# VH-VL binders against Methylated protein MJ0556: the designs that were tried, part 28

Target 1, 173 residues: Methylated protein MJ0556, of Methanocaldococcus jannaschii (q57976)
Amino acid sequence: SKFVKLHLVRTLNKYKELQKIRVKDVMISGDVIITTPEKTIKEIFDEMIKHNISGMPVVDDRGVMIGFITLREIRKYMTSHPYLNVGEVMLKNPPYTTADEDIITAFEKMIESNKKLDQLPVINTKYPEKILGKLEGIIFMEDIIKLLYENIIKELKTLVSFYNHNTEIKIKY
Key: E = the ipSAE of ESMFold2; O = the ipSAE of OpenDDE; V2 = 0.75 times the mean of E and O plus 0.25 times the DockQ between their complexes.

## First folded at step 13 (VH-VL)

Design r1 (from g4 with heavy chain T28K; framework fv_ecleralimab; at its last look DockQ between E and O 0.68; V2 from the best seeds 0.00; counts 0 for: pae E 3.0 > 2)
Fold by OpenDDE, look of step 13:
Order: structure tokens, then C-alpha cells, then sequence
Structure r1 (fold): chain C 173 residues (1-173), chain A 122 residues (1-122), chain B 107 residues (1-107)
């Protein structure tokens, strides 16, 4: 039907527009909660609870991200070794993105990761192929999902509603 | 405090061999990207080669002038970097520096040893 | 082979600003690092990643990198700044590359 075709095209166009949104347009910059490798996992656990976050970038003295610590990793050692250093427990090869990467690609990196991350560190580097880089922000999965919901899922809901409540127009070939 | 101390330099004849050592302290050596850089008398700095950390595969690479003749290795249990130099040439005469590379092959050399002099002469 | 080109020498009057250039193909796409070397001493890192200063390096030292030229700028030059300066970058074909070095003279 004309209605279905219209909304399908709209959905496709909206998806294409989402692919044009860059990480820098969605990420949080400035007040990123970070930690250092010499902190204890107990200290970091308390910080995560306090700020209601599930992970933190680990940075060195230059502000370069050298790892990522998650609540999942902390839980493995918290009971038996609460005073382990973050540097000993952190993910050494975490997934990351850059400011100029599109949000769909960033989202795909998060969901494809076996680390179950709900956030992705944003690295400022001329060499995006390398894991280490200066931290400049963090992008949250929730923020990307909101964009997907507002632009894609709502269109699909409209289409489903049409099929459920209206007579199907048969297209003759 | 980070320290790098080179040793093993000296006088050698062309075609001879020499092994340099670099003792590292003050940092976790096993995670470090290490390089050798040399400087001929009155000349500029010249990169010799590098060795990655074990976590990065521990692979090595060399400058064209020394490729096939020089070998870089490391003993993480001893916090020591090595440079085995074979088939030495007069043009290999230089002060050889041990350096720590920051982060990756793209990084800077943030710490240097005092250097050790290698003289190749007949 | 890729090369980084520096002037052989640069002179600056005491208290004035010195600029040392490092030229290379598409060097602006790379991180450039700078080293200071005084006679009989090992090199010292003074600028990393184009424009960052290590701890202990005076604010008088700054760096920039764009196009085909990186520049080390030394403002308010002091007698102690007299040294050789080297730029350094990485190229896929040759790995680490140093410039030829620039002798800075403070007059």
C-alpha cells in the first residue's frame, strides 16, 4: 500500500540519517568519571555505586586510556581480593570509538563485544587503529538506543498498527 | 624513578660481533615497548630497531641498514634489553641508546639511557 | 624512503622566539615528537604528540603540526636552550624516522 511504502521509505531515510550522526554529537565530554591503575578495586566499586555506573576508563598520567574496568570484572575479585589494583583487573584491550565515528558503528562495537559494555570510551588519536589514546569522552548505549527508538522503532510501531487495525491493500502486479 | 643503563660497548674489528645490554628499573619492564637508537659521532639520531612487549606479541623490527645483522631481544625476568650486533661495519660506529617507547610504535621515547659507545675500526 | 627535513641551524637572540621546522610528506597526519640534546648528553623529550609537554618541560616550549610541516617553538629563548633539536615520527615503510637535527644557537 501507499502507506506502507511511505513509511518504509521514511524508515530507510531515518536510518541513513542516523548513520550520519557522529559520536561527538552524542558523547559526554568534560565530566567523565575515570580512574587510575593504582587505585584498588574496592575504591572503584564504591565509586561505581556512588555514581550508578557499571564501568570506568582507566587513564595514565597523560590522560591516555590504558584500559577499562567494569563492575563485572570487579565482582570476580571483590570478595577475595578487594585491595587488588585496578591495573591488575582492568580490560587491557577494551573496545573504543572516536569522535568522528558514526553512532551506528559505535553501537555495533558495543553489542558485538564479549565484554557486555553499556558504554564506550571515546579516544582522541590520529591512529584510531590503536587501542591507546587520549580520552576525550564516553558514549552510552542508552543514548544511542533512544535515538534508534525515536527514529526507527516508532516508524515500525506505526506500520504494525496499520496492519493490525486496517484492511490490507492488495498490490496488483 | 625510571632508569635505563646501557653496557657492553667497546672497540671491535670490522666483521666482529658485540652484544649490548640495557638494564631497566623503576617501571614494569614487561609491559614496555623498547627501542635502540644510535648516534654516530657528530651525526644525528638514527633508529635501530624495536621490540614489543610480550602482550603485544614480542615482535621485532629493524632499520634497513642493520636488518639481518642485528637482533633485539629481551629478558623480562631480568628487566634487561639486548642488542646483538653481528658482521659489524665501520659505519656502525656510534653511541647506542636504550629507550622506552610510549604506548606503541607511534609513541615518543620518554626515557633514555646514557648510551654506550661502539667503535668499529681496523 | 621517507625523510624528515630540518634546517641545519637556527639562531635566536636571547629572549626572542625560535622556530624549528620539520618537513615531511603528510606529516600533519602523524604525531611528531621533539627531542633536545645537549653536548655529551642523551636526548630529552620536550614535545610529544605534536603539542604536548612532558612534566618538567617549561611552557616556553610548544609544538604544532599541520600539512607538511611540524614546528617546535621556543619562546623567550634562554642560553640553556642552546642545543640540537630532533623531530621524530613513524612511517609504515621505514618505521621510526628522525629528522636530521637542528642546531639552535642563542645569541
Amino acid sequence: as target 1 above (173 residues)
Amino acid sequence: EVQLVESGGGLVKPGGSLRLSCAASGFKFSYAYMHWVRQAPGKGLEWVGHIKSKDEGGTTDYAAPVKGRFTISRDDSKNTLYLQMNSLKTEDTAVYYCTRGYWSEYGDFDYWGQGTLVTVSS
Amino acid sequence: SYELTQPLSVSVALGQTARITCSGDNIGDKYVHWYQQKPGQAPVLVIYQDSERPSGIPERFSGSNSGNTATLTISRAQAGDEADYYCQAWYSSTDVVFGGGTKLTVL
Scores: ipSAE 0.629, ipTM 0.861, lowest interface PAE 1.0, mean pLDDT 92
Fold by ESMFold2, look of step 13:
Structure r1 (fold): chain C 173 residues (1-173), chain A 122 residues (1-122), chain B 107 residues (1-107)
Amino acid sequence: as target 1 above (173 residues)
Amino acid sequence: EVQLVESGGGLVKPGGSLRLSCAASGFKFSYAYMHWVRQAPGKGLEWVGHIKSKDEGGTTDYAAPVKGRFTISRDDSKNTLYLQMNSLKTEDTAVYYCTRGYWSEYGDFDYWGQGTLVTVSS
Amino acid sequence: SYELTQPLSVSVALGQTARITCSGDNIGDKYVHWYQQKPGQAPVLVIYQDSERPSGIPERFSGSNSGNTATLTISRAQAGDEADYYCQAWYSSTDVVFGGGTKLTVL
């Protein structure tokens, strides 16, 4: 039907527009809460609770990204070894994104089952298999989900509503 | 304060052996990728090889001219990097520097020792 | 095997801008690091990752890297900048390459 074709084209065009949105357009680029490998997991646990966050980039003295630490790693050791250093327990090869990467690819990296993350560090690197690079910011899953909802899910709900009114088959959205 | 101090240089005849040491302080040695870089008298810098951090398996890579003759090792309990040089040749004559590549094999060398001179001569 | 080519010497008048080049195959795809070495001393890192300056290095030191050429730029050259300068890059995990070095003379 012409209605279905037109709304499908609109939905695909909105998805194409989302694919043009870059990480740098959505990321937090100042005042990122970071830590260093020399801090203890107890110190950063307290900082995470204070700021209501579940993960932190780990950087060296020059701001070069060297790892990522989450409450998952901290909880493994908090009762037995609360004074281990961050450098001993951090993820040394975390998923990351770049400022020029599209937000859909960044979202897919967050939801990969092996290392599910609600945020990604944004790194400028010339070595794509290494985290070596400058930390430029952080991008959160919540901000990407908001864009997906505003641009795609609302259009799909409209299409499903038209489909349900015009067919004998009901689809939930 | 990060400090690297090389020792063990000296005069050796071709075919001989020598072991260099590098004492490290002021940083967590076990986290660091460590390198040897040499400089023949009046010449430029030449990478010799490296050893990865302990948590990356402590594996080594070498430049082609020294592979099979030189061995890099580390003792994290002593904060010490070693270079075992065997089957020495006159072209191995150089000042040997210990340098830190801290977190990456593709990174810069941010701290250097003063160097120790190895002379290979009949 | 890979080679990084630097001019053997560069001269600059006091207070002027010096530029030291480092040429290599697709060096713009690599991070380039720069080291200063004064006579009888160990090298000192002055630029890392093409253009970043470690703490304690004056702002008049800067770097760029694109295509086949990386450049170390020293603005407002001072007598104390007279030294040998080396570029360095990784072409692989076993190919750590230094340039041949450039003697900077401040006139």
Scores: ipSAE 0.389, ipTM 0.766, lowest interface PAE 3.0, mean pLDDT 87
ESMFold2 (binder alone), look of step 13: mean pLDDT 92; pTM 0.943

Design r2 (from g4 with heavy chain S30R; framework fv_ecleralimab; at its last look DockQ between E and O 0.57; V2 from the best seeds 0.00; counts 0 for: pae E 3.7 > 2)
Fold by OpenDDE, look of step 13:
Structure r2 (fold): chain C 173 residues (1-173), chain A 122 residues (1-122), chain B 107 residues (1-107)
Amino acid sequence: as target 1 above (173 residues)
Amino acid sequence: EVQLVESGGGLVKPGGSLRLSCAASGFTFRYAYMHWVRQAPGKGLEWVGHIKSKDEGGTTDYAAPVKGRFTISRDDSKNTLYLQMNSLKTEDTAVYYCTRGYWSEYGDFDYWGQGTLVTVSS
Amino acid sequence: SYELTQPLSVSVALGQTARITCSGDNIGDKYVHWYQQKPGQAPVLVIYQDSERPSGIPERFSGSNSGNTATLTISRAQAGDEADYYCQAWYSSTDVVFGGGTKLTVL
């Protein structure tokens, strides 16, 4: 079918275009909510609830990311040890991305991580293979998913609709 | 206040051994990337080796001139860094500095001890 | 082995600008750190990550790194700036490497 071929090619091209989108084009910069290692997990918990976020980069006095604290880690200790320092509870080797990395790769890092992160810190470093770098932004999984939905999933919906109307095979989401 | 204090330096004969210590205070030592750097009299700085934090595997690496003869270790319970020097040579004569690396092997040395002098001579 | 090359000595008049270079293959792709050492003292970090200043280091100290050369710049040189200066970087094959050092004389 010409229709099917057209939409398949379109989908492929859209995917290729997504691979050209860089993290810096999607990330939030300048107003990233951060914390420091000397704060208590109770303080950070209250801040996360206030801002409706599930994670926060931990930075040192140089503005370099030294870890990442999530609600998951905080919940483990809030009842028994609410005054533990963030530095004691934070992920010390969190996943991260850079501004020039493509958003598909960033997305893959999030879903492959065992840390259940819905965001990745964006660091500026000459050594991207190491976790330490000056924090320059944060990219949210939701923003990447929106791009995937608008560019890829909608094309697939169109194809499925075509098949449902023109074949005996019914595909449900 | 961050402090690094080296000790154990002295006079030793070629082929002898010496153990240096570095007492650290003013920071969380167990997370620190630690290095030894030496300086021969009237010469420049020379990297000796490093030891990573336990969280980073606690692995060590050494400069070629000292590899196989020197061993770096740490006792986090005592906030102390060590340099075991065996089979010492006259060219090992130097002031030995304990330094803290900034988080990784790529990082700067932001704090230094005052150094301890090791003299290898017949 | 990788080597960082510095001039043996640099002279600067009081109040003028001194520039100390550190040369290495593709050093611009690496972070370069700088240390000041005065006679009988331990080295002191004055520039890290090419161009960042530690707390307490005067704004007169600045750094840059591009291509094959990193540069430490000391503006409005003072008598107290007279010292040895060392650049430092990391190489995968040799780990930490220091330059040979530069003696800065303030005239």
Scores: ipSAE 0.627, ipTM 0.861, lowest interface PAE 1.0, mean pLDDT 92
Fold by ESMFold2, look of step 13:
Structure r2 (fold): chain C 173 residues (1-173), chain A 122 residues (1-122), chain B 107 residues (1-107)
Amino acid sequence: as target 1 above (173 residues)
Amino acid sequence: EVQLVESGGGLVKPGGSLRLSCAASGFTFRYAYMHWVRQAPGKGLEWVGHIKSKDEGGTTDYAAPVKGRFTISRDDSKNTLYLQMNSLKTEDTAVYYCTRGYWSEYGDFDYWGQGTLVTVSS
Amino acid sequence: SYELTQPLSVSVALGQTARITCSGDNIGDKYVHWYQQKPGQAPVLVIYQDSERPSGIPERFSGSNSGNTATLTISRAQAGDEADYYCQAWYSSTDVVFGGGTKLTVL
């Protein structure tokens, strides 16, 4: 039908527009809550609860990335060894993204990770196998999902609703 | 607050050995990648080698002129870096600096000791 | 096999801008670090990762890196800036290269 065709074309155009959106357009770049390797996992657990966050970049005294720590790493040791240092527990080779990477690729990195990550650190590095460089920001899966919903899922739901309406018997309740 | 203090330099004849030490303070030594850099009198800086943190394998790499003759080690319980120099040559004469690297490969050297002079002469 | 080439000396008038170059093969795809060394002293890091300043280094020190040339720029040169300056980059895990050094003279 004409309605279905128009919404499929509109959905495709929205997807093409999403592929142009870069991590830098969506990331949080100010007031990123960070930690250092010398802090205890107890301290950062308390900070995570206070700020309602589930992960933190770990940086050196110049703000250069050296690791990433999440509640997953903390929970492994929190009951028995709450005073371990962050540096002993953190992910030293975390998944990461770059400011110029498109948000679809960043989303794929999150869902393909065996770490069950809902966020990625944003790093600019000349050495792709290293996290060497300054932390530029953090990008959250939920912000990407919101864009997908507003631009793709909402259009697809409109199409499904149209299809269901044209193939359903209307019954009064 | 960060301090690196080298010791163990001196006069030695060709073919001899010396062991240098670097005492570190003001940072968590066990997480640091540590390096040796040398400077012959009146000359420029030359990288000697490094040792990674133990949690990343504690492995070492060396510049070609010293490979097989020099050995870098660390004692994290004493916050001390070592350079064992064997089969010394006159071209090894230099001030030897201990320096901290953020990343043992591809990083900068952000803190340096005062250096210790090694003179290899007959 | 890699070499980083610096001019042997650079002169600058007091209060003017000095530029010290570091030339190397594809240096623009490497991070370049810069060190200041005064007579009888250890080197001090003044620029890291091409253009970043450590804490305590004045804003008049800046850096850039593209193509085959990295540049250390010292604006409003002071007498205390007289020193030797070295660039440094990694070309491999065992190929850590320093430039030959540049003596900066403030006139």
Scores: ipSAE 0.319, ipTM 0.743, lowest interface PAE 3.7, mean pLDDT 86
ESMFold2 (binder alone), look of step 13: mean pLDDT 92; pTM 0.946

Design r3 (from g6 with heavy chain Y106F; framework fv_ecleralimab; at its last look DockQ between E and O 0.69; V2 from the best seeds 0.00; counts 0 for: pae E 3.2 > 2)
Fold by ESMFold2, look of step 13:
Structure r3 (fold): chain C 173 residues (1-173), chain A 122 residues (1-122), chain B 107 residues (1-107)
Amino acid sequence: as target 1 above (173 residues)
Amino acid sequence: EVQLVESGGGLVKPGGSLRLSCAASGFTFSDAYMHWVRQAPGKGLEWVGHIKSKDEGGTTDYAAPVKGRFTISRDDSKNTLYLQMNSLKTEDTAVYYCTRGYWGEFGDFDYWGQGTLVTVSS
Amino acid sequence: SYELTQPLSVSVALGQTARITCSGDNIGDKYVHWYQQKPGQAPVLVIYQDSERPSGIPERFSGSNSGNTATLTISRAQAGDEADYYCQAWYSSTDVVFGGGTKLTVL
């Protein structure tokens, strides 16, 4: 069908266009709430609740990113060890992305990581085996999902709806 | 205030042994990579080796000219770094500096001791 | 095995800009750190990670690194800047390399 072929081509073209969008075009670079390894998990728990956030980049005395900490790690220790330092419980080699990486690759890092993060720190590092560089920003899964929905998922839903009305076989999305 | 103070330098004959110490204060010593860097009289800086933090197993690495002859160790309860130098050669004559590595490998050396002179001569 | 090459000496007039180079294979892929050493003293970190200044280092000190060359730049040179300068990089977890050093003379 002409309709199916046209929408498949449009979907593929929109996917190709999404591959051109870079993390730097979507990331937040100005208002990232950070913490340091010397703070206690109780202090940052209070800060996370106050700001309604689930994760924080951890930076050292020079502002260089050295880890990432989430509410998951904090909740594990809050009852038994509320004064543990951030540096003792943080993720020391968290998944991360770079400003020039495409947003589809960044999204795949979020969902395919054994950490399953809803955000990634954006860093500049020459040593990918260690985090040794500046925090450039943070990219949120929700912002990528909005782009995927508006450009790809909406188109795919239209195609599946057309397919389902022309066959007995239903495709669920 | 971060401080590093080396001691134990002196005169020794070729083939001899010497042990250097570095007393550290002002930071959590067990979390730090510690390094030895030397400087022959009138010459440039040369990395000797390092010992990793407690969290990374406290393992050591050495520059090729000293591998097998020098041993780096640490006593975290005393905040002290050591360099055991065996089978010394005249080319080992240098001021030996204790320095702290920035959060591990690939970083700068942000604090240095005053150095201790080792002279290897007949 | 890896070498970082620096000029033996650089001269600069008071108030002028000095540039000290550090050449090495693919040094632009490494973080370069710079140390100042005055006679009879231990080295002092003046630039880390190519271009960053530690606390207490004047903004006259800057750095850059690309390709095969890193450069330490000292603008508005002062008499107190007269010293030896060393670049340093890691070429692997076991290959920590210093340049040969550059004597900066402020005229």
Scores: ipSAE 0.324, ipTM 0.729, lowest interface PAE 3.2, mean pLDDT 88
Fold by OpenDDE, look of step 13:
Structure r3 (fold): chain C 173 residues (1-173), chain A 122 residues (1-122), chain B 107 residues (1-107)
Amino acid sequence: as target 1 above (173 residues)
Amino acid sequence: EVQLVESGGGLVKPGGSLRLSCAASGFTFSDAYMHWVRQAPGKGLEWVGHIKSKDEGGTTDYAAPVKGRFTISRDDSKNTLYLQMNSLKTEDTAVYYCTRGYWGEFGDFDYWGQGTLVTVSS
Amino acid sequence: SYELTQPLSVSVALGQTARITCSGDNIGDKYVHWYQQKPGQAPVLVIYQDSERPSGIPERFSGSNSGNTATLTISRAQAGDEADYYCQAWYSSTDVVFGGGTKLTVL
């Protein structure tokens, strides 16, 4: 079917184009909400509720990310130990991305993470294998999913619709 | 306030051994990358080696001139860094500094001790 | 082995701008750090990660790094700036490497 072939090719091309989109094109830059390790989890919980966020980078005095605190971790300790320091509860060596990394790779990092993160901090560094640079942004899984939906999932929906309305689909390559 | 205080320096004969210590305070020592840097009299700075934090594996690395002769270790319970120097040579004569690394491999040395002098002479 | 090359000495008139260079192969791809050392004292970090200043370091101190050369710039030189300056970077083959040091004289 010419129709099926066309939409398959379009889907492939759209995927290739997505691979060209960089984190810096999608990330939120500038006013990233951050915290420091000496804050209490109670204070951070209130901030997360106030800003409607589920995670926050933890930075040192230089503005370098030293960890990441999630609402999930806070929930574990909030009832019993509300005055624990963020530094005691935060994720050490959290996953991160860089501005020049493609969004598919960033998305894969989120999925593969055992920490169930819906966001990644964006680090400016000459050594992407190490966290040595400053925090320059944050990229959200939701924003990547929107791109996937608009470019890939919609094409698949079209194909499925075609399949449901036809008795036979022949794909020749 | 961060403080690093070296000790153990002195006069030793070629082929001898010496152990240097560095007492750290004012920060969480167990989390820190630590380095040794030396400076021969009237010469420049020379990196000797480093030891990573336990969380980073606690591994060590050394400069080529001291490999096989020097050993870096740490006791986090005592907030102390060590440099065991064996088979000392005259060219090992230097002031030895302990330093805190911001990052183990790529980072800067943000704090330094005042150094301890090691003199290797017959 | 990789080496960082610095001039042996640099002279600057009081109130003028001093520039100390550190040359190395593709050093622009690396972070370069700078240390000040006065006679009889331990080194002090004055610039880290090419261009960042630690707390307490005057704004007169600045750094840049591109290509094969990193540069420490000291504007409005003061008598107290007279010291030895060392650049430092990391190489996979040699680990931490220091430059040979530059003696800055303030005239």
Scores: ipSAE 0.615, ipTM 0.854, lowest interface PAE 1.0, mean pLDDT 92
ESMFold2 (binder alone), look of step 13: mean pLDDT 92; pTM 0.946

Design r4 (framework fv_acasunlimab; at its last look DockQ between E and O 0.78; V2 from the best seeds 0.00; counts 0 for: pae E 4.9 > 2)
Fold by ESMFold2, look of step 13:
Structure r4 (fold): chain C 173 residues (1-173), chain A 120 residues (1-120), chain B 108 residues (1-108)
Amino acid sequence: as target 1 above (173 residues)
Amino acid sequence: EVQLLEPGGGLVQPGGSLRLSCEASGFTFSDYAMHWVRQAPGKGLEWVSYISGSGGSTFYADSVRGRFTISRDSSKNTLFLQMSSLRAEDTAVYYCARGYWGEYGDFDYWGQGTLVTVSS
Amino acid sequence: SYVLTQPPSVSVAPGQTARITCGGNNIGDKYVHWYQQKPGQAPVLVVYQDSERPSGLPERFSGSNSGNTATLTISRVEAGDEADYYCQVWDSSSDHVVFGGGTKLTVL
């Protein structure tokens, strides 16, 4: 059917447009909630609750990212050792992205990580094997999912509406 | 206060050996890569060797590979350079330097340097 | 092996701007660090990661890096800025640290 073929092409074109969106177009670059290795997990737990966030970049005194800490690490130690320092508990080689990377690749890094990350730190690095550079921002999975929904799901709903028009079976979307 | 202290140095005959040490204080030694950098009299800076914070990775300049060995003792906060088969061109002031966070950074703190003279 | 090239000397009048270059093939793809060394003293870091200043360094010290050239810029040069200046990179292809040959800044 011509209708189905046209909407498949539109869906592919929307996906290709999505691949052109850069991390810098979606990331939060101002007022990123960060921590330092000297703070206690008790202190950052309280800060995470206050700001309703599940993870924080850990930076040094030059603003260079040196780690990442999530509620998962905190939860392990909060009852028994609430005064451990962030530097003792943090993820020292976290996944990361860069401002110029496309959001699909960033999303794949979040999904393929066994660390259960719903966000990625955005860093400026010339050394791709290491985290060695300034924290530029943070990108959230929720913001990428919203773009996927707005650009892809709407096209799929159109195709489902066409299917329902031509069949006795209705699909609810 | 971050400090690096290099006692030692001295006069050595060609073919001889000498061990340099660098005692670190004021920072968590095991978190930082350490380097040796030397400077022949009236000449520029020459990187000599690198060791990772854990001690698991080392690199050497071509001019010293096979003759010098870098090591560290985290229990004593001390960096070492074991020099052997010394040549006249090894005559230099030797600095220990702290590599900033990880392996590919700048040298943010330097020792005062110690003179090694290789001559007959 | 990777080579960094610096002019052997630069002369400037007090109050003027000194520019010290560091040449290298695709040096803009590397982080460049700069050190000041006065006679009989250890080097002191004055610029790191191309353009960042360590805490306590005057704003007169700045840096840039693109293409095949990195540049250390010292504005409003003072007599106390007279020193040797070295650029430095890490060369990932050889796993070596490389210094430039040094530039003697003379304040006339």
Scores: ipSAE 0.162, ipTM 0.684, lowest interface PAE 4.9, mean pLDDT 86
Fold by OpenDDE, look of step 13:
Structure r4 (fold): chain C 173 residues (1-173), chain A 120 residues (1-120), chain B 108 residues (1-108)
Amino acid sequence: as target 1 above (173 residues)
Amino acid sequence: EVQLLEPGGGLVQPGGSLRLSCEASGFTFSDYAMHWVRQAPGKGLEWVSYISGSGGSTFYADSVRGRFTISRDSSKNTLFLQMSSLRAEDTAVYYCARGYWGEYGDFDYWGQGTLVTVSS
Amino acid sequence: SYVLTQPPSVSVAPGQTARITCGGNNIGDKYVHWYQQKPGQAPVLVVYQDSERPSGLPERFSGSNSGNTATLTISRVEAGDEADYYCQVWDSSSDHVVFGGGTKLTVL
């Protein structure tokens, strides 16, 4: 079908264009909510609830990310040990991205991680292999998903709709 | 307050051995890489050796590889440099320094240095 | 081996701006750190990661790094700034920390 071929090509091109979008084009660089290791998990819990977020980068005095604290980690200790320091509970080897990484790669890092993060810290570093680096921003999974939906999923819906109208086999979506 | 103290310098004959120590305080010792840097009289700074926070990774300058051994004792918050087969060109003030951000980082704190003199 | 090249000496009048260069092959791809050393004293960090300033250091100290040259800039130079200055990098190809030869800054 000419229609199917056309939309397949469009989908492929849209995907290629998404690969050109860099993290720096989508990330939030201002007003990043961060914490420090000496804070208590109770304090951080209150901050997460207040801002409706599920995680925060942990930074040192230089603004270098030294860890990441999530609600999952807090939940483990909040009831029994609410005054533990963030530094004692935080993830010390969290996943991260850089400003120049493409958003597809960043998304893949999120979904492949066993840490179940809905955001990824953006590190400003000349050495991408280094986990510890100065925090530059945060990229949220939701923002990437929106781009995927607008550019890829909608196109697939169109294809499925066409298929359902032209064949006896119905595909639900 | 971060402090690094180096008490172990002295006079040694060529071919001899000497062990330097650096006592650290005021920070979590195991969280930081440590370095040795030396400076010959009237000369510039020369990096000697690196050890990671855990002690699992070490690096050496070509000029000292095979003769010097860097180590650390976390229970004592102490950095060591075992020097062997010492040469006249090893004469220098030896500094211990705290490394920030591993091997890629800067040396944000330095000891006052200890003089090692290799002479007959 | 990776080599950092500094001028042996730089002279400036009080109140003027001193610029100390550190040359290295593709040094712009590395983080450069700078140290000040006064006679009889241990080195002190004055700039890290190309252009970051440690707390307590005056704003007169700044750094830049691009291409094959890093530069330490000291504005409004004072007599107390007279010292030796060293640049430093990490060379991953050889697993070495590398220092420059040092630059003696003289305040006239």
Scores: ipSAE 0.618, ipTM 0.858, lowest interface PAE 1.0, mean pLDDT 93
ESMFold2 (binder alone), look of step 13: mean pLDDT 92; pTM 0.946

